# Ledger of designs, part 6: VH-VL binders against q92383

Target 1, 206 residues: q92383
Amino acid sequence: TKAEIHLSGLDENWKRLVKLVGNYRPNRSMEKKEPYEELIRAVASQQLHSKAANAIFNRFKSISNNGQFPTPEEIRDMDFEIMRACGFSARKIDSLKSIAEATISGLIPTKEEAERLSNEELIERLTQIKGIGRWTVEMLLIFSLNRDDVMPADDLSIRNGYRYLHRLPKIPTKMYVLKHSEICAPFRTAAAWYLWKTSKLADYTK

## First folded at step 4 (VH-VL; framework fv_dusigitumab)

Design A28
Fold by ESMFold2-Fast, scan of step 4:
Structure A28 (fold): chain C 206 residues (1-206), chain A 127 residues (1-127), chain B 111 residues (1-111)
Amino acid sequence: as target 1 above (206 residues)
Amino acid sequence: QVQLVQSGAEVKKPGASVKVSCKASGYTFTSYDINWVRQATGQGLEWMGWMNPNSGNTGYAQKFQGRVTMTRNTSISTAYMELSSLRSEDTAVYYCARGSEYDFWSGYLDYWGMDVWGQGTTVTVSS
Amino acid sequence: QSVLTQPPSVSAAPGQKVTISCSGSSSNIGNNYVSWYQQLPGTAPKLLIYDNNKRPSGIPDRFSGSKSGTSATLGITGLQTGDEADYYCGTWDSSLSAGYVFGGGTKLTVL
């Protein structure tokens, strides 16, 4: 792929990593989900095992009367106890209500609107919402909006990936990742994918 | 190779605490959740909880909440499970097991099963 | 208090096919991926199936999994004497104290 060619051509470290991991094979969702739904999924997964978070999210999804994911208006008006019964903490319920209000006000765009906005515009806009940090928006960009040039430098696994890539004595800072990943543009999402895969390599830990 | 190696058998008195260790090797310790599962003699598997070695976050089965603590030391790739206020019914083999890998494309975890298991630690609670 | 129900035992002859069922509810199997584990006497469990129907590396294709509604099934074809073991299904339960739950286990005897 174009991404494999680009990354393999950057330097010997990237060439080695691409060779060790193999072909770039992202399994991206084909569903056209609205951004607020993905943000709610991301909030549900905060500080929880992914299986538990997915179970809570699936229960919340199924609470709709017509089998569709609850609308922002339905979420805004939903009883606290109904959301609590799905498994959400009070803090996460507050975040879900904030996401619903922000969607109704237009701060969180529709998928069609989001596709017309840059990564930076979406990050600036969506991080205004309480409980929504940069990492959460970057997950939305990568998984839901299929953006090819996103480096989630806040992610500890990405920083560990750079430790491996550059044979560093300890996990580098977020700023180190941001600086050194610039050369991976415009395929920083593929670079992130390779960095996440470093944990599966036999020589990852010394 | 990928493996989890647990500490040796323990014999404890009722009311005591036991701390079982689980040392990981052959993979990146912080990239996979660690689960603890026990099995009483002749009985089935019982899940106790999970720990994320990267964040330190834990989740415990309700039955063990208040008695169990799961921790890790990332510098030696070792997970710990401490069970307090021991009773005779806590006599069991205790396993650590590697859970889901953090995976970018599946949301937050790669696969949803416990693929690597420690050899087990027998804990006997006797008077 | 969510419990996954498995038959306590199943038996068949070498070369035959067996299926082991696992029944739950909407809060566990109905909402979550199912895994299957094999435990030989005196050993730690071994993962056979994850994500309802996927095999880890090294697990032969004669082991298969499926899920329909609130039930899951483990299939074993070409049964071998080395398959005598306890088999457990497992999944997440999405109740408020969300956690992983195992079935009661099924002892497979190869006659």
Scores: ipSAE 0.010, ipTM 0.473, lowest interface PAE 9.7, mean pLDDT 84

Design A29
Fold by ESMFold2-Fast, scan of step 4:
Structure A29 (fold): chain C 206 residues (1-206), chain A 127 residues (1-127), chain B 111 residues (1-111)
Amino acid sequence: as target 1 above (206 residues)
Amino acid sequence: QVQLVQSGAEVKKPGASVKVSCKASGYTFTSYDINWVRQATGQGLEWMGWMNPNSGNTGYAQKFQGRVTMTRNTSISTAYMELSSLRSEDTAVYYCARGSEYDFWTGSYDYYYMDVWGQGTTVTVSS
Amino acid sequence: QSVLTQPPSVSAAPGQKVTISCSGSSSNIGNNYVSWYQQLPGTAPKLLIYDNNKRPSGIPDRFSGSKSGTSATLGITGLQTGDEADYYCGTWDSSLSAGYVFGGGTKLTVL
């Protein structure tokens, strides 16, 4: 792919990483999800290991009638204790309610509307919502809207990926990632994918 | 001890159906996929499909689509694989195997592997 | 007929080293992580290597894996008679529909 050629050509560190991980082939779901659904999934994932986050999100999905994901109206009106029973913290429940209200008001766009907006427009617009930070919107851009030039610089696994890539003694800052990932444009999502894959390499720990 | 224990040997006539069970213990049954793999005598391993015990969702190899059904009963931590319209070439040992945990951040099956295997169930199809 | 190609057999003497190859295409090995499974006579397969080169707990370091392009290799050093088994590579195939595929298997004979 164009992304593989670009990244492999940046420097010896990137060339090594692309060679070790292999072809850029993110295995993305064929299912098309509305932005609010992906934002809720991202909120469920905040500060949790994947197993716990998946369990919570799956219990939440199963709460809907007819086996469909809960509508924004259902989430807005849902009892606090029902959401707590799924495993959401009070803070995350507040975020889910904010997402629901913002979807009903039109601040969170439909998928079709979102596809016409730039990454930066969506980030600026959606981070106004209480409990929704840049990382949460970046997950939406990558996984729901299939954007190719997104670097979730505050993601711990991405920062650890840079520690590995540059053989650093400590996990670098968000600012370090932002500065050093500029050369990966316009394929920063592919760069992020390779950085996430570093955890599967034999020498990942030191 | 994490283990998968399968039902006993079956002898079936051509055209019949067989249902093999796989009972999980020592871990949270709903947290890992169950895969089914078969092996004819003296032959290699052939993947048949996977089943998510939490959701009930399945994915079948194209060769078995329409003939195989994978289900579970979460109350007894047991997975099932039913193969219909049996032919003599379906004579094989059938294994269940626990899949690796879903890669949440990438959504990727790139890492997929099977770490715990049942002992196998011999199915013989003869006239 | 197998999607992944392995040599049908390999042999070496005790204490020597052996390598088993596994060849595929861009839709499987070229795109995805490779695992290796050991099957002792009369037993179920056992996971030996995952994510190209990682060992599960309890697997000795004389077993190693590697991947280059559309091929993978299992290496075994310090061969022991207890290593006589069939070895299978496996990976996800991302072609027409997502599914797991195995190599045809390699019979390892020691001595």
Scores: ipSAE 0.013, ipTM 0.463, lowest interface PAE 8.3, mean pLDDT 84

Design A30
Fold by ESMFold2-Fast, scan of step 4:
Structure A30 (fold): chain C 206 residues (1-206), chain A 127 residues (1-127), chain B 111 residues (1-111)
Amino acid sequence: as target 1 above (206 residues)
Amino acid sequence: QVQLVQSGAEVKKPGASVKVSCKASGYTFTSYDINWVRQATGQGLEWMGWMNPNSGNTGYAQKFQGRVTMTRNTSISTAYMELSSLRSEDTAVYYCARGSEYEFWSGDYDYYGMDVWGQGTTVTVSS
Amino acid sequence: QSVLTQPPSVSAAPGQKVTISCSGSSSNIGNNYVSWYQQLPGTAPKLLIYDNNKRPSGIPDRFSGSKSGTSATLGITGLQTGDEADYYCGTWDSSLSAGYVFGGGTKLTVL
């Protein structure tokens, strides 16, 4: 792929990582769902291992007897204890309520509207919402909207990926990741994918 | 209840094209890639390519590049594999198989195996 | 021609143990996860092992997998007549053509 050629051509560190991990095989967007649903999925994932996050999100999806994901209006009006029973913290429940209100008001766009907005426009717009930071919007961009040039620089696993890539003695800062990932454009999403894969390599902890 | 159901057997002449369908049910069609694998009579398994049903992105084995096209129709949860310029050595059973679910948080796959397979479609190329 | 090398056949008596090897290179088995597939006569393949050594739900623990360097092994203990099948290893390959590759298959007979 163009991304593999670009990344492996950047320097010896990237060439080595691409060779060790192998083919870039993206399977990023799972469903043609509305942005508010994907933002809720991203909130559920904050600070949790993926298995735990998936369990919480799946319990939340199952609240409705008709099998449909709760509407923004239903989430706005939902009882706190019902959401707590799914495994959400009070902070995350507050974020879900904020997402619902922002969807009702039109601040969170429909999928059709979102597809016509740039990465930067969506980040600026959606980070206005209480409890939604840049990382949460970047997950939406990568996994729902299939954007190819996104580097979630504050992601702990991405930062650890750079520690591995550059053989650093400590996990680097967000600013380090932002600076050094610029050369990966316009394939920063592919770069992020490779960085997330570093945790599975034999020498990861060295 | 997760299953893949393929279209029926086909008989084609050399030079023709064949299009095999694979209908998914019991899971979110767009969450897993679809692979196509063929097997000639008495021979081993041969991977042809993969398709991401959400994005439409594909990757094909070099041997089939230029002759194979993999597509999908998400409204009916159906994947397609079309093979053109058929030769007698294309006589085989063609399988679709579900690949990896993309792990949302880590940007990683749950695993790298093909866990659900269609029943196979026999394609015979004869003059 | 297969990219991964397996013995063409193995055989053993009921209750015994067999191992099936799968040999590759650094571009495939050496840096990727290995899966194993069972194909009973006249049927589609069935996933037995993924991620080198994990079993899908419903696969009995007498089936096991392992990987060392550029080789993988499928182990079957307590061999049963119902285990007669073709067995294939498979993995991703990051060499020139990039893609999934299978071994040539091993026919298991239970005598």
Scores: ipSAE 0.000, ipTM 0.459, lowest interface PAE 10.6, mean pLDDT 84

Design A31
Fold by ESMFold2-Fast, scan of step 4:
Structure A31 (fold): chain C 206 residues (1-206), chain A 127 residues (1-127), chain B 111 residues (1-111)
Amino acid sequence: as target 1 above (206 residues)
Amino acid sequence: QVQLVQSGAEVKKPGASVKVSCKASGYTFTSYDINWVRQATGQGLEWMGWMNPNSGNTGYAQKFQGRVTMTRNTSISTAYMELSSLRSEDTAVYYCARGSEYDLWSGYYDYYGMDVWGQGTTVTVSS
Amino acid sequence: QSVLTQPPSVSAAPGQKVTISCSGSSSNIGNNYVSWYQQLPGTAPKLLIYDNNKRPSGIPDRFSGSKSGTSATLGITGLQTGDEADYYCGTWDSSLSAGYVFGGGTKLTVL
């Protein structure tokens, strides 16, 4: 792929990592959901393993009488007890209500609107919402909006990936990741995927 | 070789606190969550909570909420479990165990079971 | 006491087959993957089965897992004396008291 050619051409370290890991094959859905649905999925996953989070999310997804994922209006007006019955804590319910309100007001854009906004515009806008941090928005950019130039620099696994890539004695800072990943543009999402994959390599401790 | 090595046995008085360490080696410490499980003499396994070494986020079993704190030091690949206000019924073997691998691309941990366990730390609470 | 119900003991002769059941509800086994753990006396537990029916590297194929509805089963064929141990099922519970839950354990005796 274009990303594999770009990354392997940057230097000998990247060329070696791309060769060791192999083809760029991220697990990204081809079906693009509305941004608020993906944010609700992300909230469900906070402090839980994916299997437990998926069970809560699936109960919530099926709660609508018409069999469709609940609309922002339905979520806004939904009883606290109904949401608690799905498995959400009070804090998460507050976040879901905030997501619904922000979607109704237009702060959280529709999928079509989001496609016209830059990564940084979406990050700045969506991190204003209660319970939504930068990492959550970056996951939305990567998995829901299929953005190819996202580097989750605060992610410790990504930072440890740079330690491996550059043979550093310590896990580097987010500033180090931001500076050194700039050359990976416009394929920083692919770069992040390869960095994450370093944990699977036999010599990743070096 | 992938392994978790725990700190040594502890003897504590009622009301004290204990802090057990769990040092990881042979894998990327930040890529898997750490679970803490205890077992009283002759009894079954009891899950206490989990900690995400990447983010520092934790989740505790309701029974231990307010008494347990799970932390980590990523620079030395070590997880910690501190249990306060100790009672005689806290006498048990405490285990750390590696759980779900962090899956950046799905945005969650994918739960595969606890595949690597520490050797256990015996904590005895007696007066 | 335990959210997941296992028989307290099971026994069989060498070479025979045994099954150990684990019964729960929709919030745990019904909606989540089940793991099985073996604990030999004086040792830490060892993962035998994950994701309902998968074996980690090094676990012989005479150990198998299955799940149907809100129940899971561990199967052991060709029983050996070295299989004498406590066996635990485990899974996530998605209810309002959510967390990881273990079964009460089953003591396997090889007669």
Scores: ipSAE 0.013, ipTM 0.528, lowest interface PAE 8.0, mean pLDDT 84

Design A32
Fold by ESMFold2-Fast, scan of step 4:
Order: sequence, then structure tokens, then C-alpha cells
Structure A32 (fold): chain C 206 residues (1-206), chain A 127 residues (1-127), chain B 111 residues (1-111)
Amino acid sequence: as target 1 above (206 residues)
Amino acid sequence: QVQLVQSGAEVKKPGASVKVSCKASGYTFTSYDINWVRQATGQGLEWMGWMNPNSGNTGYAQKFQGRVTMTRNTSISTAYMELSSLRSEDTAVYYCARGSEYDFYSGYYDYYGMDVWGQGTTVTVSS
Amino acid sequence: QSVLTQPPSVSAAPGQKVTISCSGSSSNIGNNYVSWYQQLPGTAPKLLIYDNNKRPSGIPDRFSGSKSGTSATLGITGLQTGDEADYYCGTWDSSLSAGYVFGGGTKLTVL
């Protein structure tokens, strides 16, 4: 692929990593979910395993008309006790209400609007919401919005990937990752995918 | 090869804090969450919480919320569990256990149970 | 108190078959995968079954798991004296904010 050619051409370290891992095969969602829904899913998954979060979401979805995921307006107006009955903690209910209000106000864009916004603009907007960090937004960009040029530099596995790539004695800082990954543009998401794969290689330090 | 090794036994007075360590080896430390489970003498297993070594995110059982803190130091592949305001009822064996492998493609854990356990750390709280 | 109910003890002779039940509710067993753990005297627990019915590498096929509705069952065939241990079921509970729950445990005695 275009990304494989670009990365392999950067230097001998990248050429070696691409050769060792093989073809770029990202597992990206084909679903057309709205950003607020994916952010709510991410918040609901905080402090819970995905199976428990999915059970909560199934109950949450079942209280809406026709089994569709609740609209931001419905979430804003929903009774606290109804949301608690689904399994959400008081803290998570507060976060869900904040996400709903932010969606209604336009701070969290629709998927159509999000597709017209840059990665950095989305990060700036969405990290204003309490409980939503840069890493959470970067996961949304990569897996839900299918952005090709995202480097989640604060991700510890990415930093470990750079330790492997550059044969460093210590895990580098996020600033190191940001600086050295610039050459991977405009395919930094593919670069991140290869860096995440380093933990599966035979010569990776465990 | 894959193992979790915990720090040694602790004796504390009521009101003190204890910090237990759990050193991982034989696998990629940042790829699996770490759970903490305790067991009082002659009693059952009680789950305390989990920590994501990659992100540093945590989730605590409601009973321990406000008293427990779970952290890690990735440079030495070590997880920590600190329990404050100790009571006599906190006397137990504390275990760390490896849980879900993080799926970097979906951004979520695919939980398969706790497959690797530390040997346990005995914490005794008495006057 | 434990949220998941197990019998406190069970006993059988070598070579026999035994089942250990684990009862919960829709918020735990009903909506989540169940794991089973074996704890030999004086040792840390060991994962025996995950995802309701799967065995980790190294676990003999005489151990099996199943789930129906809000109940799970651990089955052990061809009992050996080395199976004498405490057995715990465990699962996530969606009614709790960050909640993994264990059963109260079942002491298996091989007579």
C-alpha cells in the first residue's frame, strides 16, 4: 500500500519494522456512528470491562424509542434514576449529560461536521469536556473517524514501539515520539499501527 | 517464563497506608491490564480493581473507592496498589493478576479472565 | 456478602463426577462471560475456565464449564485427589461501576 511504501522509504529502521510485521491490515469500524455515541461508549467503558459496558449500553438503548441509541436531547432530559437503573454511576451520568449538552451546543460535532474538521480542531474541542482526554479523542479519530494521520504520542505502547524501532535503552517521552514521527506524515496512523505491532515481535523486550 | 512477583509481607497499625508492588516479566507489561484481588483468612476472593499499564487508567470496586490507588512504573514493569486508612478488616493476602489483553485495533480490552497470578502479599493490620 | 451464590462444599470419591453451581442475576452472569478459578491450599488462584466454557492451555479436558440464563456450572469428571481445592466463579456485574464479582467459593473434598 501507499502507506507501506512511504514508511519503508523513511530509513532502515522503518524498512526493517515494515518487513518484520508485514502488510498494513488495520481493523477499522465500518459503522456510521455519531461522535457523541462513540464518546459515550468510551466513557461508559471507563472503570469497566467491555462486556459490562456492552450490557449497560444494551439496557440504555432499550429505553429509547424503537431501540435506537438515545439522541443528545433525550439524554439531556433523561431522569437520573432511569440512567442509574441501566448501570451508570453518578460520575458517568454527569459525563453523559455533559457530552449531550456539548453535542447540542455544537462543541461535539455530528459525524458529517467532524469529517470537515481537522484532527487538531477535534482534539481541541473534545478535550474541553471533563473526563475526555487527548488519548480518548485520538482513539476516536483512528477507529471511528478513520483518520490516516494520527500519532497517539501519549500512548505508552506507541512510546515502547519507538524504543524498539530506535533501539533505545529507555522508553522515550511523548515529545520524542511527536518529533520523530513527523516524517511519517501523512500516514502516522499506519506508523502507529506498526508501532503497536512491535510488542508481538520475537526480539521485543517483554 | 510469564510471571508476576509481589513484594514481601507487611505489618501495619490502624490508620497507616500500605503499598504493595507486583513486578511483571516474560510478557509485554503494557499489553495486559492488572487486577488486584484480596482474601482474608478463611474467606473468599474479593476484587479490588484494575489498572491499564499502557494508559494508567484505573477502575476501583465501590467498597475501596477513595482509599485505594493503583499505579505503575513501566520502566521496571511494576504495578503498585496502595491502600490507605487501614483497618483491622484489611488484614488479608493481596494478589495481583493479569487480565485482559488490550486490542489496539478496537481500542478496547477483550477480557478472558485472570490467567497469571502473583504469589500474594500478606498484610496484617494490628495494634 | 458474595453476589454470586455457590454451595459452600461438595464431596465425591476418586474417579467420580461432580458439578459446582454458581447462581447470579441478569446484571452479572445473565449478561457477561463467566470464569472459574481453582485455589489449592496455600496457593494463589489458577484460571480453570474462561468465556463460560473455554480452557486455558494446560487445563485437562475433564474440567468443563457451561452457562444457562443466570446460572453457570463447573463440571469435573474423573476426580483425582489433587482436585481437592476451593473453586470460585467470577464475572463482571454491570450494576456496579467497576465491578468484577466472585462467588463465595466451594470447597471440594475428595474422599
Scores: ipSAE 0.000, ipTM 0.467, lowest interface PAE 11.8, mean pLDDT 83

Design A33
Fold by ESMFold2-Fast, scan of step 4:
Structure A33 (fold): chain C 206 residues (1-206), chain A 127 residues (1-127), chain B 111 residues (1-111)
Amino acid sequence: as target 1 above (206 residues)
Amino acid sequence: QVQLVQSGAEVKKPGASVKVSCKASGYTFTSYDINWVRQATGQGLEWMGWMNPNSGNTGYAQKFQGRVTMTRNTSISTAYMELSSLRSEDTAVYYCARGSEYDYWSGYFDYYGMDVWGQGTTVTVSS
Amino acid sequence: QSVLTQPPSVSAAPGQKVTISCSGSSSNIGNNYVSWYQQLPGTAPKLLIYDNNKRPSGIPDRFSGSKSGTSATLGITGLQTGDEADYYCGTWDSSLSAGYVFGGGTKLTVL
């Protein structure tokens, strides 16, 4: 692919990584979900505390009157105890309610509206919402809006990917990732995918 | 190739603590969660908890909360399970098992089975 | 108190088919992937099925899994004497006491 050619041509480190991992085959949703749904999924998945997090999101997904994903209005009006019973922490429930309110007010755009906005515009707009950080919006950009030039620089696994790529003695900072990933544009999403895959390589911890 | 090797049998008095080790080899230690499962003689499998070797994050079954601690040392690809305030009911074979492969792309574990198991460590709690 | 219910034992003749059931609730089997484990006498468990119906490399195709609603089934065709073992289902439970849960186990005897 264009991304594989671009990354392989950057330097010997990237060429080696692309060769070791293989073809760029991201598992992206082909469904055209509304942005608020993907933001809720990203909030549910913000921690590695339990693989039950996927089950929590699926339980929440099935809670609405007709089996469809709950509407923003349903989420706004939903009892705290019902959401708690799905397994969400109080902090995450606050975030879900904030997402619902922001969707109703129009701060979180519809899918059609979001497609007209740049990555930076969406990041600046959506991080205003309590509990929604840059990483959460970057997940929306990558998975829902299929943006090809996103580098989640503060992601621990991305930073560890750069440790591996550049054979660093310690995990680098967010600033290091931001500086060194500029050469990966306009395919930084593909670069991020390869960096996440470094943890599965035999020599990752060497 | 891929294997988990556990420490040897332990005999402990009631009230003591035991720390079982589980050394991983043949794969990237930090890419899979480690689960701890025990089995009393003639009984079924009982899940105790999991730990993420990369982050150190843990999740414990409610029955063991407050008595169990799961840790790791990434420099030697070794996971540890320490159980305190031992009682005779803790007499069992303790297993470590490799679980879900963490998919940082989606923020979830993408493999939901324990595919590699240690050989087991017998812990006997008696006087 | 196993959260997942399995029959305590099952038996069949060599070459026949046997099925082992595993019943749970919406918080476990209903909303999560089911795995099946085989434990031969004196050994550690071995993964037979993951993600409801997938086989790890090296597991013969005579082992199969399925899930419907809050129940899961392990199927074994072409039964062999070497299949005598305890079989456990397992899944995550997404209740407030969330964690991994096993069935009580089923002892398979090949007649």
Scores: ipSAE 0.012, ipTM 0.487, lowest interface PAE 8.5, mean pLDDT 84

Design A34
Fold by ESMFold2-Fast, scan of step 4:
Structure A34 (fold): chain C 206 residues (1-206), chain A 127 residues (1-127), chain B 111 residues (1-111)
Amino acid sequence: as target 1 above (206 residues)
Amino acid sequence: QVQLVQSGAEVKKPGASVKVSCKASGYTFTSYDINWVRQATGQGLEWMGWMNPNSGNTGYAQKFQGRVTMTRNTSISTAYMELSSLRSEDTAVYYCARGEEYDFWSGYWDYYGMDVWGQGTTVTVSS
Amino acid sequence: QSVLTQPPSVSAAPGQKVTISCSGSSSNIGNNYVSWYQQLPGTAPKLLIYDNNKRPSGIPDRFSGSKSGTSATLGITGLQTGDEADYYCGTWDSSLSAGYVFGGGTKLTVL
């Protein structure tokens, strides 16, 4: 693919990583999900292993009528104890309520509206919502809106990916990731995918 | 190549605890979760829980909550399942199985089924 | 007693086709991907199907899976005597008792 050619041509470290991981084959959502649903999934994933986050999110998406994902109005009005029982912390529940309110008010756009907005516009707009940080919006950009040039530098696995890529003695900072990933543009989402895959490599932990 | 090898058969008295080991080889141990599944004689498969070898995080089936503990030793690529307060109905073959790949993409979108299984450990609880 | 319902047994002659059903609810099959496992007598289970309809490397194409609503189906064509086994469906349950759940199992006899 164009992304594989671009990344493997950047330097010897990237060429090695692309060769070790193989073809760029991201498993991105084929479903037409609304942004608020994806933001809720991303909130569930904050500071948790993917399996724990997925369990919480799956409990949550199953509690509405006929197993359909809860509407923004249902989430706004939902009992704290029901959300708590899914595994959400009080802080995350506050974030889910904020997402619901922002969706009802129109601050969080529909998928159709979001597809017309730039990455920077969506980040600036959506990070104003209490409990929604840059990483959460970046997950929306990657998974719901299929944006190809997103580097979630806040992500711990991405930073560990750079530790591996550059043979660093410890995990680098967000600023390190941002500076060194500039050369990956306009395929920074593909770069992030390769960096996430480093944890599967035999020499990841030495 | 890719393999999970479990410890040998155990015979325990009611009220005792048993600890079963599961040694991984042929892949990066910390990259896949480990599931524990049991099967009583002539009965079906019953999921007990999962453990992430990288983080040590666990999730247990409600039925076993408070009686089961899943751990690992990354230096020897070995997972452990300890079941306490044993009863005769705990008599079963206990399996470890490799589950979902540890990464954001796999956990977010897909459930990759349990593709590599240990040979099983027979635990007999009798007085 | 199983959360996922399978017929206890199914039988057919060599060369024939069988289907094995697995019925659940919105909290499990309805919202999650289904896997199928084959267990030959005296052996550990083997993954046949994952993500509703995908085959691991080495599984013949005569094994297939499908999912519709809250039900899943395993199809086996060109039955062979070596297919005699117990077959289990499995998926995550997203209810308040969330965790992985198996069907009760179906014993396939090839007569």
Scores: ipSAE 0.013, ipTM 0.498, lowest interface PAE 8.3, mean pLDDT 84

Design A35
Fold by ESMFold2-Fast, scan of step 4:
Structure A35 (fold): chain C 206 residues (1-206), chain A 127 residues (1-127), chain B 111 residues (1-111)
Amino acid sequence: as target 1 above (206 residues)
Amino acid sequence: QVQLVQSGAEVKKPGASVKVSCKASGYTFTSYDINWVRQATGQGLEWMGWMNPNSGNTGYAQKFQGRVTMTRNTSISTAYMELSSLRSEDTAVYYCARGSEWDFWSGTYDYYGMDVWGQGTTVTVSS
Amino acid sequence: QSVLTQPPSVSAAPGQKVTISCSGSSSNIGNNYVSWYQQLPGTAPKLLIYDNNKRPSGIPDRFSGSKSGTSATLGITGLQTGDEADYYCGTWDSSLSAGYVFGGGTKLTVL
């Protein structure tokens, strides 16, 4: 792929990493969801493994619109007992309704609106919601909005990836990652994918 | 090479708090969740909760809500479990265990089992 | 009370086969992957089976797992005295906001 060619051509360290990990084959959906749905999934599943989350989401999805994910308006107006029956705790129901309200008010944009906004504009807006930090928004940019040039520089695993890539004695700072990842543009999401994969390599802890 | 090493035994009075540590080595600490499981003498395994060492996010079993706090210090690859308002019934061996690798691509843990366990920390609550 | 039900004990002679059952509901075993753990006396648990029927590296093939509906089974063939241990099933419970659940445990005696 274009990303593999670009990254492999940057220097010997990147060439080695791409060779060790292999083809850039991200496991992300071709059918991208609205940002509110991804936020609901992220919040709801943060304390569940994916299997438990899938079971709850299948029940939740089945309640509305012939198996389609409920709209923000439907979530706002949905009966508490119906949401409880899907497997959501009272705490998570409150969070889902808060996300729905933020979506209805326009604070959380639609996918169409989000596509017209820059990464930084989305980060500024969404981090105003309590419990949503920059890292969470960067995950949404990568996985919901399919942005290809995102480097979550403050992600500790990304910083550890750079320690591995550059054979550093200590985990580098966010500023180090920001500076050194510039050459990875416009494929910084692919670079991040490779950096996350470093934890699977045999010599990672050395 | 891959291991979890826990802090030593603790003896506490009722009403006190205990904080158990779990130091990871031989793998990327931030890539796997950490679970906490306890076992009273002669009893079964009881899951207490999990912690995402990258984000700091946690999930606690309902029974321990309000009494347990799970944290980490990523600079030293160490997870912590603090249990407050101790009772004699809290006398148990407390284990940390590595769970599923964090799936950064889906943003979830694909939990397939706890494959690496600490040696356990005995906590005795007595007057 | 355990959310997942196991027999409290099983016993068999060396060389024989034993099966240990684990019964749950749709919200746990029915919708999630099952793991099995072995705990030798005085030691931490060890993962024997994950994803219903897969073995971690180093676990011999005489240990096997299966799942049908809301029940799971651990099979052990060619029993050895070193297999005397407590065995636990475990799985996620999707009815809880956060919740991994263990069976009550089964004590295996090899005589």
Scores: ipSAE 0.006, ipTM 0.484, lowest interface PAE 9.3, mean pLDDT 83

